# Designs tried in a protein design chat: VHH binders against Sulfite reductase [NADPH] flavoprotein alpha-component (cysJ). Part 16

Target 1, 215 residues: Sulfite reductase [NADPH] flavoprotein alpha-component (cysJ), of Buchnera aphidicola subsp. Schizaphis graminum (q8k9d3r237to451)
Amino acid sequence: YKPAVATVLLNQKITGRNSTKDVHHIELDITNSNIVYTPGDALGVWYQNSSQLIKQILKLLSIRISDKVKVKDKIITIFEALKKNFELTTNTKHIIQKYTDVTQNKFLKKIISDNKKLNNYVKKTPLLKMIYDHPKKLSSQQLISILRPLKPRLYSISSSQSEMNDEVHITVGVVKKQISGTIHLGGSSSYLSQFLKIDDSVKIFVEEKSNFRLP
Short names: E, the ipSAE of ESMFold2; O, the ipSAE of OpenDDE; V2, 0.75 times the mean of E and O plus 0.25 times the DockQ between their complexes.

## First folded at step 6 (VHH)

Design r04 (from m01 with T50D; framework vhh_7pa5_2; at its last look DockQ between E and O 0.63; V2 from the best seeds 0.00; counts 0 for: pae E 4.4 > 2)
Fold by ESMFold2, look of step 7:
Structure r04 (fold): chain B 215 residues (1-215), chain A 120 residues (1-120)
Amino acid sequence: as target 1 above (215 residues)
Amino acid sequence: QVQLVESGGGMVQPGGSLRLSCAASGFTFSDYAMSWVRRAPGKGPEWVSDISGSGDSTSYADSVKGRFTISRDNAKNTLYLQMNSLKPEDTALYYCAKETYTWGEGYFSWGQGTQVTVSS
């Protein structure tokens, strides 16, 4: 795909003031990008994980924010590694297996031994909830070994270039999960809606509708 | 592939009624929440209403509450919006949207829209 950098023109909550849903309309300037899209295409977005999510995970695993870890051929802090390099919200069978192996958690061992239980657990249990329910002291390198690389997220495009030739518009629902009274923001959706400001740059690409798959 | 086709728009005088329909295909309709979103001339989009996959939970924007009713028929794969007591400010292109929420992500798939015009 062809990565480009877009500039945020508008980030506006479109649900009402008293609504429990938090849905944002986002307009991006693509004039500098040579991007062309058609109806039904999706916009791919590279995002960053929130500092709050990172700190909660590290606290539950007894890892200091400044601890170092090797990612590919670089030594960086665990904080920076988690911010840009790894998925922190999506749980998978692989992640559950690795977490169980590293922690030796008895409850999770029973889950992974029964494929039906594992399938149900994956569907119901975000990564943070699994760690919250089953905390353990880990090293930074053990944590990295469990996680999957961060992938850009796809959003359906809500604009038409025939109407808005230098803009692309997307609609993003913010997913928030409250665990023990704290709000846990989703990855890409929270980045786009809560942290991305007017005039910020965001790295994007267009995915043709014939290739487009929702998560 | 997800397909959403809106219909039922048209010209109506203030105080009139319209019933919008959205025919859905390419996914298991009853598994997903659905919504109506509208875009008035010269304005950004506005979230109008949504309904859970089962149909047992609904919500409405303050601007339409009491006048609009969202419903669905899961046997016919169809979403509806009954619009009563229409006002000029209801003039907009109305879109049917499929909501997909997974942990960490909220996604919407759109139809092409149906035009509603409320004028004297």
Scores: ipSAE 0.281, ipTM 0.684, lowest interface PAE 4.2, mean pLDDT 83
Fold by OpenDDE, look of step 7:
Structure r04 (fold): chain B 215 residues (1-215), chain A 120 residues (1-120)
Amino acid sequence: as target 1 above (215 residues)
Amino acid sequence: QVQLVESGGGMVQPGGSLRLSCAASGFTFSDYAMSWVRRAPGKGPEWVSDISGSGDSTSYADSVKGRFTISRDNAKNTLYLQMNSLKPEDTALYYCAKETYTWGEGYFSWGQGTQVTVSS
């Protein structure tokens, strides 16, 4: 699929000030795009990882920001690679296994040897937390071999193009959690709610869904 | 496939009451927190209320606190919103929303909405 470029028009928190829940209404300008959508469709958002998160991970792993890596057919810096090409939020059994293999961490070896422990660990431990708890010097290429490719996040569209010809609206639940010594942020949610500003550009696409239609 | 169908909306006078329902299907209802969100004419959406999967925890926007009550029947896969002491400001399209939070993202699945109109 070929993504279109949209512009951020509005970012508004829709939950109350006293609410522990942080939910944002995002309006995007799709003027001059060929985007067509109906209520109930999903909006794919291509997000980027935060520079802060990247630097934190690289520091923990003793990797230089300027190190070169091969991603697909391109040679780029590890910083650029992590910024645009890899997912840095969720942990998976596969990632834990690969990280364990590379680091030979004794604690993680015990975790992956027990399926129940591994399942529990995955549920409770995002990628950053794992690295934070068990840092090891890695090469940039080793890090890339462990990570998953970045995929766009799909949000249910909360607007009607019949009413908003040049706009598309989504609702974003912000993921932000303090986990022992670090703050975990969602990928796209933090990108949209905290990092992007009004008039910033974002790559998007529409995925048609057969679900119910909003009025 | 996730499906949410709202009902119970209508026109009432100020001070009146309505009870909204949301029939859920396509997922394990009790595993997910649910919310009500409303959209008034010419305004952006506003979060109204939410309830945990088990129903043990609820929260409300300040604008509806003391007047609205969110509840759920997990055996019937149904979410409810009891609205009392309705005001003209409560006029809006009310949506039922399934909340899905992961370490990666927070997602909302919506119904088609039900119209609530409070007018004398």
Scores: ipSAE 0.806, ipTM 0.921, lowest interface PAE 0.6, mean pLDDT 94
Fold by ESMFold2-Fast, scan of step 6:
Structure r04 (fold): chain B 215 residues (1-215), chain A 120 residues (1-120)
Amino acid sequence: as target 1 above (215 residues)
Amino acid sequence: QVQLVESGGGMVQPGGSLRLSCAASGFTFSDYAMSWVRRAPGKGPEWVSDISGSGDSTSYADSVKGRFTISRDNAKNTLYLQMNSLKPEDTALYYCAKETYTWGEGYFSWGQGTQVTVSS
């Protein structure tokens, strides 16, 4: 795929007064990008994790934001690594098993020893909640050994290029869950709905519908 | 692959009625909430109505409450919007939208839309 940089033209919550939905309509300027698409194609978006989420995770694990890690042969701060290189919102069985191993947490050891309990736990427990419930001092290297790489997220294109040659439009539902007094946000949906502002730049690519596969 | 095909738009006089349909395919229709969204000329998109996957729960924008009725036929994989007492301000392109709120951020799809024009 060939990445391009688009500029945000509109980021609007589409809702009536009685709706509890938090759905955003996002319009992106693709002038001079040479992007071509048809309705039903997907838009891939490179996103970054929020500074607030990163700081919460680092605080729970007693990691300094200035600690250094090696990523792809470059030495950068753990903060920058978590911002652009690692996924921080989705929990997986692999992550739970790795976190259990590095923390030696007795509760999580019981969870991973039972496939039914592990399946239920992963469905109900986002990464931040697991760390919040079972905090442990980790090194920056231990933290990144648990996490998976951040990949672009795919969204369905809602615009028609025959009518809007210089624009691509997507609709994004904001993923929020209130669990045990804490609000848990999706990574890409939060980036697109809450952090991406008019005139901001976002890195994108088009995935044709015949090849549409989620990362 | 998610496909949504809207139909039923057209021209009508104020006070008239239209019924919009949306044929859905590529997903288990009854598992997902569905919405109608519209865009009037020169304006941003406006959420009109939504319905739960089971059909047990519906919501409406204040501007259409009491005049529009959303419904679904899960056996036919079809979403409907019955529009009564139409006003000139209801003139817009109407979109059928699949929405989902999953922890992994989900997949959101719109149809191509169907044009509704209310004029005398």
Scores: ipSAE 0.000, ipTM 0.299, lowest interface PAE 12.5, mean pLDDT 80
ESMFold2 (binder alone), look of step 7: mean pLDDT 82; pTM 0.822
ESMFold2, look of step 9: ipSAE 0.264; ipTM 0.688
ESMFold2 (binder alone), look of step 9: mean pLDDT 82; pTM 0.825
OpenDDE, look of step 9: ipSAE 0.642; ipTM 0.862

Design r07 (from m01 with A33D; framework vhh_7pa5_2)
Fold by ESMFold2-Fast, scan of step 6:
Structure r07 (fold): chain B 215 residues (1-215), chain A 120 residues (1-120)
Amino acid sequence: as target 1 above (215 residues)
Amino acid sequence: QVQLVESGGGMVQPGGSLRLSCAASGFTFSDYDMSWVRRAPGKGPEWVSTISGSGDSTSYADSVKGRFTISRDNAKNTLYLQMNSLKPEDTALYYCAKETYTWGEGYFSWGQGTQVTVSS
């Protein structure tokens, strides 16, 4: 794959105002990008975490927004690192174990010591909820040691390049979960549906569909 | 389509060692955390260990800490589990797993497993 920068031409909710579904049709200008695609290919999209989510997490962990961290031999603020370099929405057994180790939280220690409890906990508890329920003062370095790198998300291409020269279109379903009265949003789907606006730039690549294996 | 093929199981005496391997295909291996999960006869699945996509971070179940080591070779799309000081309680089918969580839903994609039997 070769990464390129595209400009947003259209970002439109295709379901009605009263619909329980939130689906967006996004059209991107790929003029001068050297991007080529065929039917069945996927579009990889780099996204950013919301400022609101980042500020919530930093506040719960008593971390200053301006604290510096080292990411890939580059010194940046924790805010910039969380915005562009780390995944903040998904919880995993690995993250739960790491968070338990750095916080020494007694409740979480009981969870990780019991396979059934750990399985139930990880399925029902997004990262923000775990931190909210069990806040602890951490350093910025401790926080990034727990988190996973942010990776581009793949979407099925809905356009044909032979018909839509210089454009690529995707359809994005917004991921929402309501847990304990709080709405939790997917990282990539919320970025694409709520935060990405007409004339914004977005970093993309094409992932070609699998080829038939020859003997 | 995610495919995971485990190998390296067998029979060992208590205190022995085994090295399990898992060949992965159908996804970008280095982008995903990988886990080992085991199932003993008549028991539910037990998470054993996880390694981050980059390989920089590992975690272990309390029952295996200090005895098992998880590692990966991203160039070969292969996951490993080095098992030392094996105990009869480690007898189980061992599964390689790609664990993905979507908003309170955990799921594993895992293979057919490899049998580890620890007996005198």
Scores: ipSAE 0.005, ipTM 0.436, lowest interface PAE 10.5, mean pLDDT 80

Design t01 (framework vhh_6qgx_2)
Fold by ESMFold2-Fast, scan of step 6:
Structure t01 (fold): chain B 215 residues (1-215), chain A 120 residues (1-120)
Amino acid sequence: as target 1 above (215 residues)
Amino acid sequence: QVQLVESGGGLVQAGGSLRLSCAASGFTFSDYAMAWFRRAPGKEREFVAAISGSGDSTFYTDSVKGRFTISRDHAKNTVSLQMNSLRPEDTAVYYCAAETYEWGEGYFSWGQGTRVTVSA
């Protein structure tokens, strides 16, 4: 399949004034995209990480924004790589183990040696917080060796193409987590709700519901 | 075991400055991140600023960026918060916190706090 580029027509918060939830209704223009979908299909969206988040991580690890890294046989800046190729918000046991190995951090070594402590740490500690609490000078190549690749996020399509031939609509809940007084935002949900503006372009594809349309 | 003692609070007029200090004992100071939190009347304790164990990285809440500066002195086992351009909204009890050794709980052990009152 080939990704298509859609233009943002609407990005509207749909939760009420007194709601603690932040939910957005997003409408995308797919005119001339050759996109075809049916109800029950999912929309894959390629998102980008926040420039602010990238700069915070690079500063904590003493990495220059212009440093070069090799990604899929291409040489690009670490900034571009972190913006488009790697997930920066979620922590995993595997990431914690790799970060511990690279940094040789005494506290994290104690955490990873105990399964109960590691399980608790993963639940409470997003990636930025772990790096913030335990900073260490790393090379750009070391940093990307720890991170997982950024994958398109799938959203349920709420529109019908028979009614809205030139548009696709999705609903996005904003993911926020507060840890030690600091707010940590989800990658895709924050991109779609807070950073994506009217007339912006976004890279998309349609994932067919395989249960009803096997090849 | 971990002991934190805050000092330096007081009464100051809007636009003034204060320097808070936190004396730490009972742990290897340079291995742990330190932070300042505050609690205004009727509100929950909120994050203000933090500094990494090495002192190389600092983090601030948006409302104090450019006005407050956190620093540490490893020889004296102290964390300081320099507060400039103080506003009435900065009135609170300020607490020093150290990163926990167990379970990755973020910041704990809290000191007794030091009171800052900013008059209009």
Scores: ipSAE 0.000, ipTM 0.085, lowest interface PAE 22.1, mean pLDDT 76

Design t02 (framework vhh_lunsekimig_d3)
Fold by ESMFold2-Fast, scan of step 6:
Structure t02 (fold): chain B 215 residues (1-215), chain A 119 residues (1-119)
Amino acid sequence: as target 1 above (215 residues)
Amino acid sequence: EVQLVESGGGVVQPGGSLRLSCAASGFTFSDYALYWYRQAAGIERELIASITSGGDTNYVDSVKGRFTISRDNSENTMYLQMNSLRAEDTGLYYCAAETYEWGEGYFSWGQGTLVTVSS
C-alpha cells in the first residue's frame, strides 16, 4: 500500500440519545495524496499514544524521557518511540510473561505458572495497571522488548470517491473497558475520537477489499 | 514469511511419552523466543512452555517435571519432550514465535499437532 498524509476536516460525535455507544464520524482531506479507493475498501490509520500515558509508564519504570533507543535503524528518544512505534494499551499473556521475566516479580511468577490465574489476570488487568501494581526499574531497551509494535488500524470507508473525490470518511467506535472504577481506552479509537483535531495531520493508506485480512 | 510446522503428535496411553518438533523458516531462528501452546476441547489456548534465545526455560505448573522444552539452532527446530502423559494433556499443541522488526512485528503460529492420551 501507498502511505499518505491527510488533514482532518471534521471529527464529530454521532451517538444518539438512545445509544450506549460512543461513535465518531471522521472526514479526511486526501487532496494531492494520490489515494484511490472503491466501496468496501478499508482505511489504515497510524495513531499516536498520549503523552500522559507515556509519562505515567516511564515514571513507574524509572526511565528518563530523554533516553535513546534504536527504531528502524534510527536513534530516537524513548518518548518518541512509545508515541509512534509501540502499542501501550493492550495487555496479553505474552506481555505478562515478558514483564514477569524482566522484573522477576514473585506475584506475577505465580500468575504465569497457573493457566486459570493467567486467563483471569489478563481479562481484568490492562498494561498500565499491571505496571502500576508491580513497578520495577527497567532500562528503555528492556521496556521496548516487552511491548508489541504499534500497527495501523483498519476502518471501513463510509464515503464514495465518485461523490467525494478529495475526501475519505470513516466511522470509529470508541473502545472502553471499566476496571476497578477506572475507564481504560483503546489506543487508536481514543486517539481518533479525543485527540485528533480539525487541521491535524494523520498518516493513512488504503487496503483494497481483496487484500483485507484481519483475524 | 514466517513458517512454523509442528510434528510428533499421536495417540498414547497414560504414562507414555511423545516428542513434538517445530520446524521454523523465514526468520533468524536463534534470535527469537519460542513457545508451546496447548488447546484442549472447550478450553482457551494456554501457554505451557517457553524457551528464550539464550536458552532459559519456563513451564506452567501442571507440566513442570514432566515436559522439557529445547531448541537446536543449527536445525532451526524446537522440541517438546513430554513424559508421564495424563488424560488432561490431550489437546492440539501449537508452536509459536513472536517475530519483531523495529516498529513492526507479530506473533506467528503453526497449524497444530494433535496429542491424544487415551486408554
Scores: ipSAE 0.000, ipTM 0.141, lowest interface PAE 16.0, mean pLDDT 78

Design t03 (framework vhh_7b2m_4)
Fold by ESMFold2-Fast, scan of step 6:
Structure t03 (fold): chain B 215 residues (1-215), chain A 119 residues (1-119)
Amino acid sequence: as target 1 above (215 residues)
Amino acid sequence: EVQLVESGGGLVQAGGSLRLSCAASGFTFSDYAVGWYRQAPGKQRVVVASITSGGDTKYSNSVKGRFTISRDNAKNTVYLQMNSLKPEDTAVYYCAAETYEWGEGYFSWGQGTQVTVSS
């Protein structure tokens, strides 16, 4: 694998007009990227979290955007760390456990003590909703200790390099869920479909066919 | 969790017809767009047709007018009606959906069904 930077050539909805649930066809310029791919390969895409989501989380936890954190021996702002280094949309049993431990929240302690309740809670409660329902003042370092690292997402390549040497094409579904009057967006899918525009840059790599695993 | 099972492939002569089915389970099928993709031997996997939760359809230029995608939400099934088949339609056909769980999208594939069109 060799990470490269691609430029967006096209980003268009392919599922139909006037739908609130959609699928996008994205074409990326890989000229001078040294990217090579073969039939069956997948494209790994790096994404960034939205500024709005980051600000909401920080406000609920009483954390200043300018606070500093240590990430892999670098001192950066919490805003920069949440933008590029941590996953903010998915909740997991591990995150719920860590959040409960840090906050000492009575309701969440009851949830984690019962395996059936925990399984139900994690499926229905995105990270933002858990924080919204159970806010607590945290330090920036406490916050990142709870979160998991941001990983690139894999998408099936729908183009052929023999026919389109300088391009790679992928299909991305737009993910939205409304919970308690709040819209929750998928991380990678919302970034690629809604926020990534023509001429924007995106970091990519190719995952060879033999290594491709679907979730 | 998410399961997609394709069926209906087979061997047909040029000019013939086939109907593919994709049975979905493990997610709220009616809420999501689903699509059909195909991959010929030694070639890339390409989109063929898609259908939104609301029933709006889109087709690749190579199949427009010959293929029809439809869905039956009561049966959690999406169909691809293939008419006027040509040898170049020979491929493994895949059903695909991106589903939502815990704020993150997952692009899911079926195992595929082989379509062979003889000349």
Scores: ipSAE 0.000, ipTM 0.135, lowest interface PAE 15.8, mean pLDDT 78

Design t04 (framework vhh_7xy4_2)
Fold by ESMFold2-Fast, scan of step 6:
Formats: C-alpha cells, sequence, structure tokens
Structure t04 (fold): chain B 215 residues (1-215), chain A 120 residues (1-120)
C-alpha cells in the first residue's frame, strides 16, 4: 500500500501535568487522501526516530552522519536511514547476537552463550544501553545489517467519519517502560506526543476492523 | 486502501480438500506476515496458520497441524491455505489477516470471508 499523507490539525495533552499517565489527542486532516474509515478501524502511523537518539548511536559507533548506505536499492545518508527506515528503541535476541558477532565483544559472547543470561539481558537492556556499555567502531552498512526495519504503529480511531468527514482522530498513550529504575519511552508514542507539531505531515493508512490479537 | 479478498470456500465431505486464496492489495505484501483466521458460527476467532513476509517461517495451531499448509506468492500478492483431511470441526468462516507493527497482532478485512462447510 502507498501511504497517504495527513496534516496535523491538533495535538493536545489531555492528562494533568503531574499525572502518571501521558495521553494525547491528535487530529489529522485527511482531505483529498481518499481515506475511508468506520468505528473500530485502526490508524497506521509511520513515525521517525529522534535526531538526538540517532546522533548518540552514531557517535558511540564512530559513524559520520553523512555516511551513505544502500536501503532497498536507494543510496541515502545513514542519518536519513535511521530517521525513517529502522527501529532504534527495541533490543532483541537477534540484534544482541548480531551485535556480538560484528563487535566480537567478550562480555556479550558470554551472554549469548547462556540462554538464561540472554533472556535476562534482553529484558533489561535497550539497544542504546547495549551500544553505550559496549561501543565499537562500525561501518554504516554493518549497523544497518543489525537493525530491524521500522514498521508503522496502529492506533484506535476515536472519531466518526460521518461527523468529521475530512478528519481522523486518535488517542495516543505515551509508552513508558521501567527497566532497572529507568523509564524508557516508546519510539512511535514519543514521536506523536512530543515531536509532531501542528502543520506537520505524517504518513498514515487505515487498517480495517479487528477484535483479534495473536498471543 | 488496504484490501483482502478471500475465496475458495464451499461445501465438502469429511476427508475432502479445499484450497483457499486471499488476494491482497493496498500495501507492500512481502513486507508483512499473513495469517488465516477462522470463526465457527457462534464461537470465537481462532488463528490457524501464519506465514512470515518472506515465506520462510510458518506456524500452525494444533487443531490443523499436518492437515493444512499455508503458503504465499509474493509476485501475485496472494496468500493460500491448502486444507486436507477436512473434519466437520473445520466448518467456519475463514478470514485472511495482515500483521501489524507487533507481528503477533493480526487485523483482517471484514469484506466477507469465505465459508467452509464440512458435512456428509
Amino acid sequence: as target 1 above (215 residues)
Amino acid sequence: QLQLVESGGGLVQPGGSLRLSCAASGFTFSDYAMAWVRQPHGKGLEYIATISGSGDSTYYSDSVKGRFTISRDNAKNTLYLQMNSLKPEDTAMYYCAKETYEWGEGYFSKGQGTQVTVSS
């Protein structure tokens, strides 16, 4: 599917300043997008990684932001690739194993050789923390080979098209995970709540109704 | 606009076979895992088979292992389910589903599905 582009009309925090919940109401202009939705449908949203996170990772790996990489037969800068094409917040067993192979890190080799240690490590170590604890000079192409592709996130549509024919509204809860006393923010929810501003463009699609989730 | 259109259902006797197809459009088919989900009349949804975007990995529920085969043709944007040794318990509406960002969460087109009835 080709993403439709929507313009941000409103992005309001609806929870109190000192609340444990951070919830945003976002309204998007879908005029001329050919988008049709019904109650119960979900909105897929492509998010972008923060420039700060990208720069931190590149610095730790001694990669220049202007270095070029090949993504789907297109040559772009590593900065652009990490901004739009790759997931940077989640760590997985596969990423840990690939990072260990590329870096030849002795500590990580002991982690991946023990299933119990690997399970414990992946649960408490975000990608940035692993790179911070075990930095190593990599090529841009080596970095890309480790990362997983960025996929859109789904949000329940809270508006009715019969009432708001040129708009789609979503409610976004900011994802906060506590790992070893530190709060880690989700990529998509942080992008939508903190970085997406009025008049910004966002790539979207509609997912038809679903009351189902595979465990 | 995302669209999934199921076909190939019908009436078949116990022990028979059917092949279901799902024609997908409106998204890059090879980038997403796909699933077959069924719903018997008056019962809940059951995931019966899933396949990775590349086609290299598959999952089957215990109720259909060894009898059903999921496959895909990424050049044709089509998902298939080969159903062998059909049982009356396989009678259900069958739906095609696409993964979300969380690979284990499938959404499906509610066009119509395709009805499979296994009866003598």
Scores: ipSAE 0.000, ipTM 0.124, lowest interface PAE 12.9, mean pLDDT 77

Design t05 (framework vhh_7xy4_2)
Fold by ESMFold2-Fast, scan of step 6:
Structure t05 (fold): chain B 215 residues (1-215), chain A 121 residues (1-121)
Amino acid sequence: as target 1 above (215 residues)
Amino acid sequence: QLQLVESGGGLVQPGGSLRLSCAASGFTFSDYAMAWVRQPHGKGLEYIATISGSGDSTYYSDSVKGRFTISRDNAKNTLYLQMNSLKPEDTAMYYCAKETYEWGEGYFDYKGQGTQVTVSS
């Protein structure tokens, strides 16, 4: 992908009392970029995990935010690695299996030994909740070995470049999961809707129309 | 067919209490987590409380912890918010929201008229 840096011009909630969906309209300044798009193309957005979520996970695993890890031959802090390099919101069967292996948790061993229990658990249990329910001291390197890489999120482009040469507009549905009394925010949608402010910079790229599905 | 109808708002003095209700219809109420969200005049939306489908688990935003209690009566298809120790900053339109899953992700939908809460002397 050929990343470009865009500046936020507008971030506005467009749904109201007559709508069933919490949706944000985001306008990005692409002036002096090489970005070319058509309506229906997708905008890839590089997002960052929230500092609060990172601190919660590290505290539960007794990891210091300044601990060092190796990511693709670079030595960086675990905090920076979790901020920019790893997905922290979605749980998967692979993550559950890896977490069970490193923690040796007896409850989770029973879950992973039964496909029906594992399927049910992954649907109901975000990563943070699994760690909260079953905390264990881990090294920073053990933690990142469990996680999957952060990938840019794709959003449908709603603007036309012939009408808005220097802007690209996207519509973002706010993703919030409530599991066992805790609200869990989606990574990219939370970043775009809650944390990205006017004049902030965001890394983007254009993905031409394809047979892929977006939220 | 899905409907959420909020009620119970009104004018109260600081330190007072109100109980909000949300009557749900058109879906199996106990299968879905529910939330209360609010929007002060001219400000953004804030999710203040959530409750699991069974009612066994709840979450509160820091602004209302210790003052508000979310509950549900699955036999009556009704969601409640007990609001105690009300402050002027609690003044907002309050909406009832239902959990929805799209593209493997969960989020909350709201579409009712809401119920206005005004905390004033």
Scores: ipSAE 0.000, ipTM 0.105, lowest interface PAE 16.6, mean pLDDT 76

Design t06 (framework vhh_brivekimig_d4)
Fold by ESMFold2-Fast, scan of step 6:
Structure t06 (fold): chain B 215 residues (1-215), chain A 121 residues (1-121)
Amino acid sequence: as target 1 above (215 residues)
Amino acid sequence: EVQLVESGGGVVQPGGSLRLSCAASGFTFSDYAMSWVRQAPGKGPEWVSSISGSGDSTLYADSVKGRFTISRDNSKNTLYLQMNSLRPEDTALYYCAKETYEWGEGYFDYSSQGTLVTVSS
């Protein structure tokens, strides 16, 4: 793929009669980007994690925001690493296993020893909730060892380049979960719907429709 | 559990019309863009049309533009494809597809059943 930078032209909540859904129509300016797409292609979008979410996780794990970590070939702060390089919203069996190993948490050891319990736990427990329920002092390096890398998210393109000139349009459903009195937002969907404003820049690429996932 | 059930296929003569329906359940229908995808005998999947979650934006493959109309009824959790001026080349198994945002999942998850459209010469 070849990444390009697009400018936000419109970010509008889509509301029909009696609709309470939080769905956004986003229009991006791709003038001078060399982006070419056909209907049915997907738009890959690089997003950033919420500063609020990062601070919550770091506080629960007793990690200083300024601690340094090595990511690929660079030394950066843990805050910058969590903002741009790691996924923080999704929990997986692999993450639960790694977190259990690092923390030696007795409750989580019982969960991972039973495949049915583990399946139920991962389905119901976002990463932040697991950390909130079972906090443990970790080093910054221990934290990044359990996380998965942040990858761009794919959204179906809802525009036609032949009809919309130098624009690409996507629709984004906002993901929210209410857990322990706190709203937990999806990474990419919250970034695009809540934080991205008109004239902001976003890093994108086009993924061709041949990459369909069959039933 | 996401479930998509297609119906409305059949055998028609060239120039005929059919309306396909897709009944969706197991997710908040209006939050997702929906598509129609077809697979002709011996060929790979071909994207046909897409509609935004609200129904305000629609897209069509060049091969069907002006002949097919995609629509949705969010109160009934149902997606439609009105097919006019059918051609033998439109013969295919037609699937409705739900948009997906998961990096490792690809773009669309769709029903294994589909609905068969045959345009007899």
Scores: ipSAE 0.000, ipTM 0.119, lowest interface PAE 16.9, mean pLDDT 77

